# VH-VL binders against Glutamine--fructose-6-phosphate aminotransferase [isomerizing] (glmS), part 16

Target 1, 141 residues: Glutamine--fructose-6-phosphate aminotransferase [isomerizing] (glmS), of Sulfurisphaera tokodaii (f9vpa4r286to426)
Amino acid sequence: VIEEIKNAERVIVIGAGTSYHAGLYFSIELNRLGINSLPVIASEYYNVRSKKGDLVFAISQSGETIDVLQGIRMMRNSGAKIISLTNVIESAIARESDYKIYMRAGPEIGVAATKTFTTQLASILFILSVLKKENLKKMEK

## First folded at step 4 (VH-VL)

Design n05 (framework fv_concizumab)
Fold by ESMFold2-Fast, scan of step 4:
Structure n05 (fold): chain C 141 residues (1-141), chain A 122 residues (1-122), chain B 112 residues (1-112)
Amino acid sequence: as target 1 above (141 residues)
Amino acid sequence: EVQLVESGGGLVKPGGSLRLSCAASGFTFSSYAMSWVRQTPEKRLEWVATISYSGSYIYYADSVQGRFTISRDNAKNSLYLQMNSLRAEDTAVYYCARDWGYSYGPEYFDYWGQGTTVTVSS
Amino acid sequence: DIVMTQTPLSLSVTPGQPASISCKSSQSLLHSDGKTYLNWYLQKPGQSPQLLIYEVSNRFSGVPDRFSGSGSGTDFTLKISRVEAEDVGVYYCMQSTQLPYTFGGGTKVEIK
């Protein structure tokens, strides 16, 4: 939900492996839009202090990545809201998230199959495009 | 259309208190950080306080820290400024202003209310 | 605090002629996010301040293209290419790079 991202005091972007790299790009772009964001490697979730007002954006293709799941549980217990970006409907991570975004194959770009990073990046770029449009609306009368 | 309407100003003696209100309409109030900015009789503009869209982060100018309290009620689309221990130098027109950016990032005020006058006698 | 200094204090302009206002900051307004948060406001007589230019050079919605902002670091300029009667008022620069947000002292623009 775009409103949740806009209303968050801080957006914690958590992921593992390739998902972490997609999340890092998302976090950098959120900061460029003026949205305070912290990228977190899922295996290091225990080093993050979360609180009410935080929004956790969890990226996991399978929706079953154990470090991501444990991270969102800990942060949820500290009062954070959870948004998940996953590929599997009703996966463990999706079930435990307040808001769910399911990955879709991007436009077909002359390849036999889309890799995880490409699909995650496409989803993130879509979210960023909506956030940028929302910012533009703030200037309209 | 974005509208901000202030109220609650008046004449008060030093040491007194006033509570200012700002009624917002025409936009999603809960999505914006809000600020109070005052204009002195000499026409100087001074930022007073900022509150994040959720109300979780609050910042004050040094001159009002400990005396003024900014708050908001997102269900009522309202912003408040409780002013205690008022001093002659607090005399000003007080504007509520909508912040374009987010509470944690650099901001600028895209819309201002009409202002409400606070006069601290003596 | 960042101190904002505006010059001149006032200027009288013949209609159709250009006007230029300077704003200088006591330290760089370049934010760690790579943007420079220098904004310009106009207060017309009897009215509230209104946003003209944000982040150095971006015109706010509805602001005529005769207004332009430029500058970097500590030195900024607002230019009006052809001053019209409706442009009279007091112009203020503002930095929002860091708290506390601070304003210049204002420049009064009048028509001759």
Scores: ipSAE 0.000, ipTM 0.498, lowest interface PAE 18.1, mean pLDDT 82

Design n06 (framework fv_concizumab)
Fold by ESMFold2-Fast, scan of step 4:
Structure n06 (fold): chain C 141 residues (1-141), chain A 123 residues (1-123), chain B 112 residues (1-112)
Amino acid sequence: as target 1 above (141 residues)
Amino acid sequence: EVQLVESGGGLVKPGGSLRLSCAASGFTFSDYYMSWVRQTPEKRLEWVATISSSGYTIYYADSVQGRFTISRDNAKNSLYLQMNSLRAEDTAVYYCARGDLYGSGSFDAFDIWGQGTTVTVSS
Amino acid sequence: DIVMTQTPLSLSVTPGQPASISCKSSQSLLYSDGKTYLNWYLQKPGQSPQLLIYEVSNRFSGVPDRFSGSGSGTDFTLKISRVEAEDVGVYYCMQGIHLPYTFGGGTKVEIK
């Protein structure tokens, strides 16, 4: 997943409601790391032209948000790769994504793998921490 | 001046492997998306795979997913297609083609094609 | 996948007469950027395909003005105003809007 994010020509972060705000934070932090990123509110997906080289990071806790689902379908058909961050295994959004990251409720805090987090923000913060650590390693060499 | 030259085709038995190469010249290879497109004996054109200018983003047709690997070496101006688990249905002339999303055309088209290399999968 | 359907399968033309080829897509090729991603290719006997027309109506470099493309949405036409001997070959339409890229079945143009 991390390699997909690092190597994307542009990372489109799509979400609705609270997921959009988590995605907006993620997009801002990606740009600070030198990764070209565009936050998109799901209801406005049709205003975005996606192409080969784009990576779509789709955030939906239920995995069933209709505007997010329609957005990823449109962008996938235009050549983008799709990563989903959801809390529901085998949800519609997760099934239609190239890569899947699952948030897990409960006692997995602190020992969570890339696919298991308690909240969208916790998952985003973990991804950002790995990206920042890799950037430091590259600069040290 | 702008040219693509394929090589590596041949006769192979079902289940075998072949590696195709495409040598590019006359343009800045590292600026372009590159693709493989094949033409069946019935003359149907089928897109096979596309790789981004940097090599980081790759797409495959469903029929070859998991069996074929597209790659590129920008320092050598070369595009490759590793074909494994070959089937009779893979028999075709394979063309190297230049995509032009970031070039002068700003369109999704294959503007330059190589001469093709023939792959025959037969017992 | 977007299905591209070409008609006719073949046509024979007297030199100097016009020819028309139709291409229909199973869904609209108009994108949100206002462009329609429909291309035409020509494969002359013994040669590789070559780009003729991109984005419905734009002639590629070196393509004679006797070739013209038109259409919108799902219905497209390639016209040759006066067919010449060097125009013999198989013409293919292609959609470039969505992966997988798909081609029409081809239309063979012969001289009578």
Scores: ipSAE 0.000, ipTM 0.500, lowest interface PAE 18.5, mean pLDDT 81

Design n07 (framework fv_zimberelimab)
Fold by ESMFold2-Fast, scan of step 4:
Structure n07 (fold): chain C 141 residues (1-141), chain A 123 residues (1-123), chain B 110 residues (1-110)
Amino acid sequence: as target 1 above (141 residues)
Amino acid sequence: QLQLQESGPGLVKPSETLTLTCTVSGGSISSSFYYWGWIRQPPGKGLEWIGSIYYSGYTYYNPSLKSRVTVSVDTSKNQFSLKLNSVAATDTALYYCARHDYSGYEPLYFDYWGQGTLVTVSS
Amino acid sequence: QSALTQPASVSGSPGQSITISCTGTSSDVGGYNYVSWYQQHPGKAPELMIYDVSNRPSGVSDRFSGSKSGNTASLTISGLQAEDEADYYCSSYTSSSTLVFGGGTKLTVL
């Protein structure tokens, strides 16, 4: 999953509602790491032109969010690879993804965050921590 | 215009299975933009969400009722149904079917409601 | 037992403003910006008045507004009219990925 993110020409992060906000944060942090990333509100998936070399990071708590599902189908048909971050094993979005990451319950960040947003953010922060370590190792060589 | 109409028995005996059907007219249940749900209201009490379904057959249930509830969809009839097993007097309520926008998939709010049907659980 | 606490009744006079509170915990109202409000006239189905704390559906009067502070969400109705007399229910998404409702508030327009 990490290598796919590092090697992508562009990481399209798609989500709806609270998942979009978690995705927006992820996309901003990826750009700070030098990884080209575009956050997409799921309902606007049809405005995105994807191609081979793109990686779609799809965030959906239920794994069944229709705009996310339609978005990943459209982007896969254009040659993109799909990574999903969901909470439901073998949900539609998970089944249609090349790589699957399942959320795990974590401590809440506080009153300002939903439980769904908190578990998504915890997963994203973990991914970002691994990417930062990989970046440091690469610079040392 | 979109209309939702509940139908089913007005009286069910304790321990039996309650079956209700919602008929959708003026719009298609096979729309990719909507989920269809059930909400109940005991007489003089507040509302309780039961479960929701997408036209593909995917269901999302209230965890407190999940062991007793099944929601199903029949796209050929433009209908969806609720089965509630092992009913008790506490299941006496007005039962509503309603539409939920896909944008929040998890049921955040319902924008169109049926008129409701009263179900009494009594011997 | 309802998950969210609302006053049983509220009253006001035509032209006045009233506020109905909906109090939960950090696991529902306080933790999420997914609070909705429904109006229910006697013998009728509920009608959506507010969603996502403060958004109004098309067709709902701008006299209705929603807000939230900490664990308490509020519905404010300005310029009270006779037809506003109804039961009002709040609802919130929860950390258990479910939807809960308040016990309801009967609004009387005197």
Scores: ipSAE 0.005, ipTM 0.495, lowest interface PAE 14.7, mean pLDDT 81

Design n08 (framework fv_zimberelimab)
Fold by ESMFold2-Fast, scan of step 4:
Structure n08 (fold): chain C 141 residues (1-141), chain A 122 residues (1-122), chain B 110 residues (1-110)
Amino acid sequence: as target 1 above (141 residues)
Amino acid sequence: QLQLQESGPGLVKPSETLTLTCTVSGGSISSYDYYWGWIRQPPGKGLEWIGSIFYTGSTYYNPSLKSRVTVSVDTSKNQFSLKLNSVAATDTALYYCARLEGYSSGWTFDYWGQGTLVTVSS
Amino acid sequence: QSALTQPASVSGSPGQSITISCTGTSSDVGGYNYVSWYQQHPGKAPELMIYEVSNRPSGVSDRFSGSKSGNTASLTISGLQAEDEADYYCSSYTSSDTYVFGGGTKLTVL
């Protein structure tokens, strides 16, 4: 998965609501690592140009968000590879993704929206930590 | 406005490595819509695609040449390069660098360098 | 060797029309609307004449037109002029993410 992200010509990070904000953070950090990334609000997926070489990182807690699902279908038809970050095994988004990452357990905070964001952010931070470690090894020589 | 210029040796000995560089001016290599590629043409023969590169390092190669060819990019210098290993007389050709429009035109070479003749001879 | 198939030569007189064919397979010409045509004058680099089967870049004469039927693409040049005398190459993207050229056609304007 990490190699797919590192080797992508562009990483499109698509999500809705709270998932979009987690994705925006991820996209900003990917660009800081030299990985070309575009954050996309799921409801605006039809405005996104995509092609072979693109990697779509789709964030959806339920794995059923219709705009995210339509977005990944459109981008896949253009040749993009799909990675999903979801919490539901065999959800529609997970089933239609080339690679699947299931969210790790977040802190026990109690507020549903806050907990969802925290869980998504924890997963993203883990991915970023691996990418940053790989980047440091490359710079270190 | 966009210009591509090949540079490198005009003569290479058999079994050596051919190295060519393409300098891009009037436009940035760091662009989502474009790949940067190499095409060759042996004297009196047709065009043969060698390979292409996206500015982040993703490469595409002609399967017939893949074992001998490496394309690389240096975004800080706005350049990309070709290395062809173990050259033989059959590698004698005009070598062109060109911009490949990869999104809207479905892989079309829209701007070409002038070409540089490389002769493989002892 | 594994190039798209073009006739080696074609000829016409000034003012006439000629057509050059380019035949591939369902994995290149037939599979995509990504056929291009290039014109090459002696001693010069190729110049793009047609892209995406039938589109012309700005500055290319409307005497040049492209079409495709199944696995065969065609370049038609109407109102032939002496300066059209050149080599013409078709090309296509392939399902293997490679790029393939035709063998080339020499156009003679008699």
Scores: ipSAE 0.006, ipTM 0.637, lowest interface PAE 9.1, mean pLDDT 86

Design n09 (framework fv_zimberelimab)
Fold by ESMFold2-Fast, scan of step 4:
Structure n09 (fold): chain C 141 residues (1-141), chain A 122 residues (1-122), chain B 110 residues (1-110)
Amino acid sequence: as target 1 above (141 residues)
Amino acid sequence: QLQLQESGPGLVKPSETLTLTCTVSGGSISSGFYYWGWIRQPPGKGLEWIGSIYHSGITYYNPSLKSRVTVSVDTSKNQFSLKLNSVAATDTALYYCARDYYGSGSDWFDPWGQGTLVTVSS
Amino acid sequence: QSALTQPASVSGSPGQSITISCTGTSSDVGSYNLVSWYQQHPGKAPELMIYEVSKRPSGVSDRFSGSKSGNTASLTISGLQAEDEADYYCSSYAGSNNLVFGGGTKLTVL
């Protein structure tokens, strides 16, 4: 996963609702690390021009969000690679992704939307910490 | 078993609008994540994709035909339709409807209807 | 003409292997792994044989295989049988939400 993010020509981060906000944060931080990134609201997927060399990072708590699923299908078919961040193993979005990251919050998941956003943000922060660590290690070496 | 059946006129006059309907049976047009498409084949020639639609109304069209084509869906009747404006003799073809796996031009089609022949002549 | 180039005809004898080529450009076949192959018997609708370059739908014989090298996709039929006699069409994503087909190849089983 990490190598795919580092080597992408552009990372398109797609999500809906609170997942879009988590994705927007991720996209901003990727740009700070020198990785070209574009945040996309899932309902507007059809306006995105993707191509070979692009990497799509799809965020969907349920893994069944129709606009996210349609977006990744369209972009994969334009040659992009797909990474999904979902909470449900073998959901439609996870099954149709090249790489899968699961963001489980523990044995009993909270019922509030705030809990969902926090779990997504924790997963993103972990990914960013690995990217930053690898970036520094390569510069030092 | 999913089946698709084309219907419409076998003969259309030049400059008129061709309208074809595809009836889906053995499954719901709103089930799953499939698009529904139209492909044509002039006599003795190859295949040409016309366009595809998702049950929500999202459409993709062949750029060479986009100015003349409209695809619509009626989920209550489990049908989708093709309108082709300003027809000419070169629009004479077998017209197929088919289930479309992605709808954005990266499609593959399965299953297909049996096809309906449309002749454009006066 | 068709956007993808296929030979007009190919022939073989029962038990042989034959290959049908489908040549595009770096903007379609060369850029995307989104090539499909269809078989069409006279008077019948096309039938999907291969999708995404090399994948077979359920019910399609493993005698049919697909591959791609550079700008050329290939359909190979092994253990050729009389019932394989048909027209074969390739298709590819062409970018910009567009799909293009090859001109078709007539396979004759002699």
Scores: ipSAE 0.007, ipTM 0.518, lowest interface PAE 14.8, mean pLDDT 82

Design n10 (framework fv_disitamab)
Fold by ESMFold2-Fast, scan of step 4:
Structure n10 (fold): chain C 141 residues (1-141), chain A 121 residues (1-121), chain B 105 residues (1-105)
Amino acid sequence: as target 1 above (141 residues)
Amino acid sequence: EVQLVQSGAEVKKPGATVKISCKVSGYTFTDYYIHWVQQAPGKGLEWMGRINPYFGTTYYNQKFKDKATITADKSTDTAYMELSSLRSEDTAVYFCARSEYGSGWYPFDYWGQGTLVTVSS
Amino acid sequence: DIQMTQSPSSVSASVGDRVTITCKASQGISSYVAWYQQKPGKAPKLLIYAASSLQSGVPSRFSGSGSGTDFTLTISSLQPEDFATYYCQQYDSYTFGGGTKVEIK
């Protein structure tokens, strides 16, 4: 999954609600690492032009969010590869993704929306930590 | 004030087609999804599909994709739902409802009054 | 497809009673749950969204709770106008529960 992110011409990060905000953070950090990234509110997927060389990083806790599902279908049809970050195995979004990342269980720390955002951020921070280590190693070389 | 006003009751024969309307007012039609929901007599609510009125793009519940066609007319601020090849099991009240863009974020905050479609021979 | 299982299917209650309705999702849906009230011959009315947020204009005797897969709607002191059918909905992909009819005892 890391190699796919590193080698993408552009990483389109798509999500809805709190998932969009987690995705926005991820997209900003990817750009800081020199990886071209575009955050997309799932409800506006139809405004996005995707092509071969693009990688879509789709965030949906249930794996059933309709706008995310429609977005990844449209983008995959245009030649993009799909990575999903979901909490439900074999959900519609997971089934239609090239690569699947399942969120880790964490402690319940309040309201459902806060827990969801925290779990998504934990997964994103882990991915970013690996990318940052690789970037640092490259610079030292 | 936000209002969704649906067309009146319809009585149709098996095999017929029916088209019901949902005219909106009090907000910008193209800023919200319009959904259609079926409720059979004495039964619960079942989501049929939605339309983005700005682009005309639709998404259907798989159960209804061959039965229902949802359209929108921006010039009249009206959404439509057409049912084809009517059968007795299509007898139901059909509701339109709006939600803000953002699947998974916004509920159905305003509903039409419902349209009863009766299919009988 | 996410299934929403609602219980009980009906409850007989008196004015002043506390009424609790439950809704279980077949998979995690965070807090993307709404509750609707429907009176005979009328359209549903939004009561609660985001599992626990009270819709503007809805009496404070209505409250929602839950997250993940288990959700509840509570009416703390049932009033005559509250006799109706109540539906939960997950609005990630728009599945409704089967409904709970709150009937006068």
Scores: ipSAE 0.006, ipTM 0.632, lowest interface PAE 9.9, mean pLDDT 85

Design n11 (framework fv_ontamalimab)
Fold by ESMFold2-Fast, scan of step 4:
Structure n11 (fold): chain C 141 residues (1-141), chain A 122 residues (1-122), chain B 112 residues (1-112)
Amino acid sequence: as target 1 above (141 residues)
Amino acid sequence: QVQLVQSGAEVKKPGASVKVSCKASGYTFTSYGINWVRQAPGQGLEWMGWISAYFGNTYYAQKVQGRVTMTADTSTSTAYMDLRSLRSDDTAVYYCARELYSSSWDYGMDVWGQGTTVTVSS
Amino acid sequence: DIVMTQTPLSLSVTPGQPASISCKSSQSLLHSDGKTYLYWYLQKPGQPPQLLIYEVSNRFSGVPDRFSGSGSGTDFTLKISRVEAEDVGIYYCMQSIQLPYTFGQGTKVEIK
């Protein structure tokens, strides 16, 4: 997954509601690392032109968000690779992704939106930590 | 309280395998990577590798590549280091240490386990 | 991989006197993000290492202000303004700018 993100010509980060906000943060941080990234509100997927070389990073807590699912289908048909970050194993979005990342959830019953954002942000922060370590290896060999 | 608690001391014969555990508490396990660092008696610190607690992707130092496997069990917030084909020069104290990267701060390895002594003796 | 070299390897200090430890890296530890990935750790006898200084000069929480870090590029220094008995141990510098992470050989600080 990390190699896919590093080698993408562009990383399209798509999400809805709270997931979009987590994705926006991710996209901003990817650009800071020199990785070309575009954040997309899922409901506006139809305005995005994707192609081979693009990587789509789809964020959906349920893995069933219709606009996210429609968006990844359209972009995959245009040649993009799909990575999903979801909370539900074998959800529709996960099933249709080339790579799947599952968010961990504690046993506590908190405020769903706040808990979801925190869990998504934790996952994103970890991906960024790995990318940063890989980026720091630029003088190797 | 943020803690990493490691399994107890091990004594092994050459050629055996050892599996050291590192149980995390007091923080979101999957938000940090786990480093493994060892120290032979009277020697300095030697970095062995790290694992992503969330993704499970790993990086191993060349000296142990092919003999080591690092894993993380998110259901128990526990990281493991499995070292095979043990040699006498694997005798060391093995430490786990957490690490997080951030654009605003980077403490490196800020919380360490207490260490696990592994003795390889015939 | 990056080689970290510490000098001296051993220091015997009279209580209250200053101590200085040098750390040199085989490559620059400055990243394009503006950060320098250099850390100092102290290992007291029988204990795991503990973080003293991160990003060259920032004191970790709870670390006394008699400890200070400085340097840039490939040359770094850890200073203890007045060495106390509880400062006895082995000091290590470490880089995390590239994998594998590497440590200096360690500097043993003892009270004379």
Scores: ipSAE 0.000, ipTM 0.508, lowest interface PAE 15.0, mean pLDDT 82

Design x03 (framework fv_ontamalimab)
Fold by ESMFold2-Fast, scan of step 4:
Structure x03 (fold): chain C 141 residues (1-141), chain A 122 residues (1-122), chain B 112 residues (1-112)
Amino acid sequence: as target 1 above (141 residues)
Amino acid sequence: QVQLVQSGAEVKKPGASVKVSCKASGYTFTSYGINWVRQAPGQGLEWMGWISAYNGNTNYAQKVQGRVTMTADTSTSTAYMDLRSLRSDDTAVYYCARVGYDFWSGSPFDYWGQGTTVTVSS
Amino acid sequence: DIVMTQTPLSLSVTPGQPASISCKSSQSLLHSDGKTYLYWYLQKPGQPPQLLIYEVSNRFSGVPDRFSGSGSGTDFTLKISRVEAEDVGIYYCMQSIQLPYTFGQGTKVEIK
């Protein structure tokens, strides 16, 4: 999965609600690492033109968010590869993804409403940590 | 180290219910799901269902759908499987097992509980 | 449901000799992500199953080098290069490409 992210011509990050905001953070950090990234609100998926060479990073806690599911279907039909970040194994979104990442839960903080964002952010931060280490290796060589 | 510790053996009459527990330790409970697998005497392994310790979502095998309920208590890091309307063919050893599918584990059933023997007899 | 078929159902092996177990799936276990969702487990007498091999050919932590997995698509093999007394038990293959997760019937490995 890290290699797919590094080699993509463009990483489209799609999500809804709090997943979109986690995805926005991810896209900003990817661009800072020199990886071309476009954040997309799931409800506006039909405005995005995807192609072969694109990688779609789909974030959905339930793995059943209809706009995310429809977005990845459209983008896959246009030639893009799909990575999903979900909390539910074998959910609809996970099943239709080329690569699957399941969320790592953060520490229990007692508030159910914030738990989804915390686990999404923990997973994103881990991916970013690996990508940053790869950048350090490139500078050393 | 990762441990899954299950409740003790149960003997039940047909029509009764049984609730098996699986207490997790040595890892962040909400980062992994728990599968339940049973094994009848002298038989192979049969998947019963899955629960996410993060959000409580479940998926049950068709054969036990309507008779099983899986729950997880994050405050005690314990998963439960409640099986109702017991029949003699529910006699089996019931196992819980962890699944993660992230950058760390990636493998289903990487760690298993010791098993709970459930005997259904009249 | 995906059907997993193991052969043979039992093996009697002289210590130090090799053993080979076959597993066939009713449909391809290769996902579009490039991974093959095939796993091997060992259940020793009186114990729960333990993971041996993940994604066809990768040894789980602590698994000895004498165990190796191979195969592709629908046809998979687990090999033990030199069977030892501690390897006695029932071996299961499993697929996780779709729910429900399904296991082979099991292969019993005994010492002669």
Scores: ipSAE 0.000, ipTM 0.532, lowest interface PAE 14.6, mean pLDDT 82

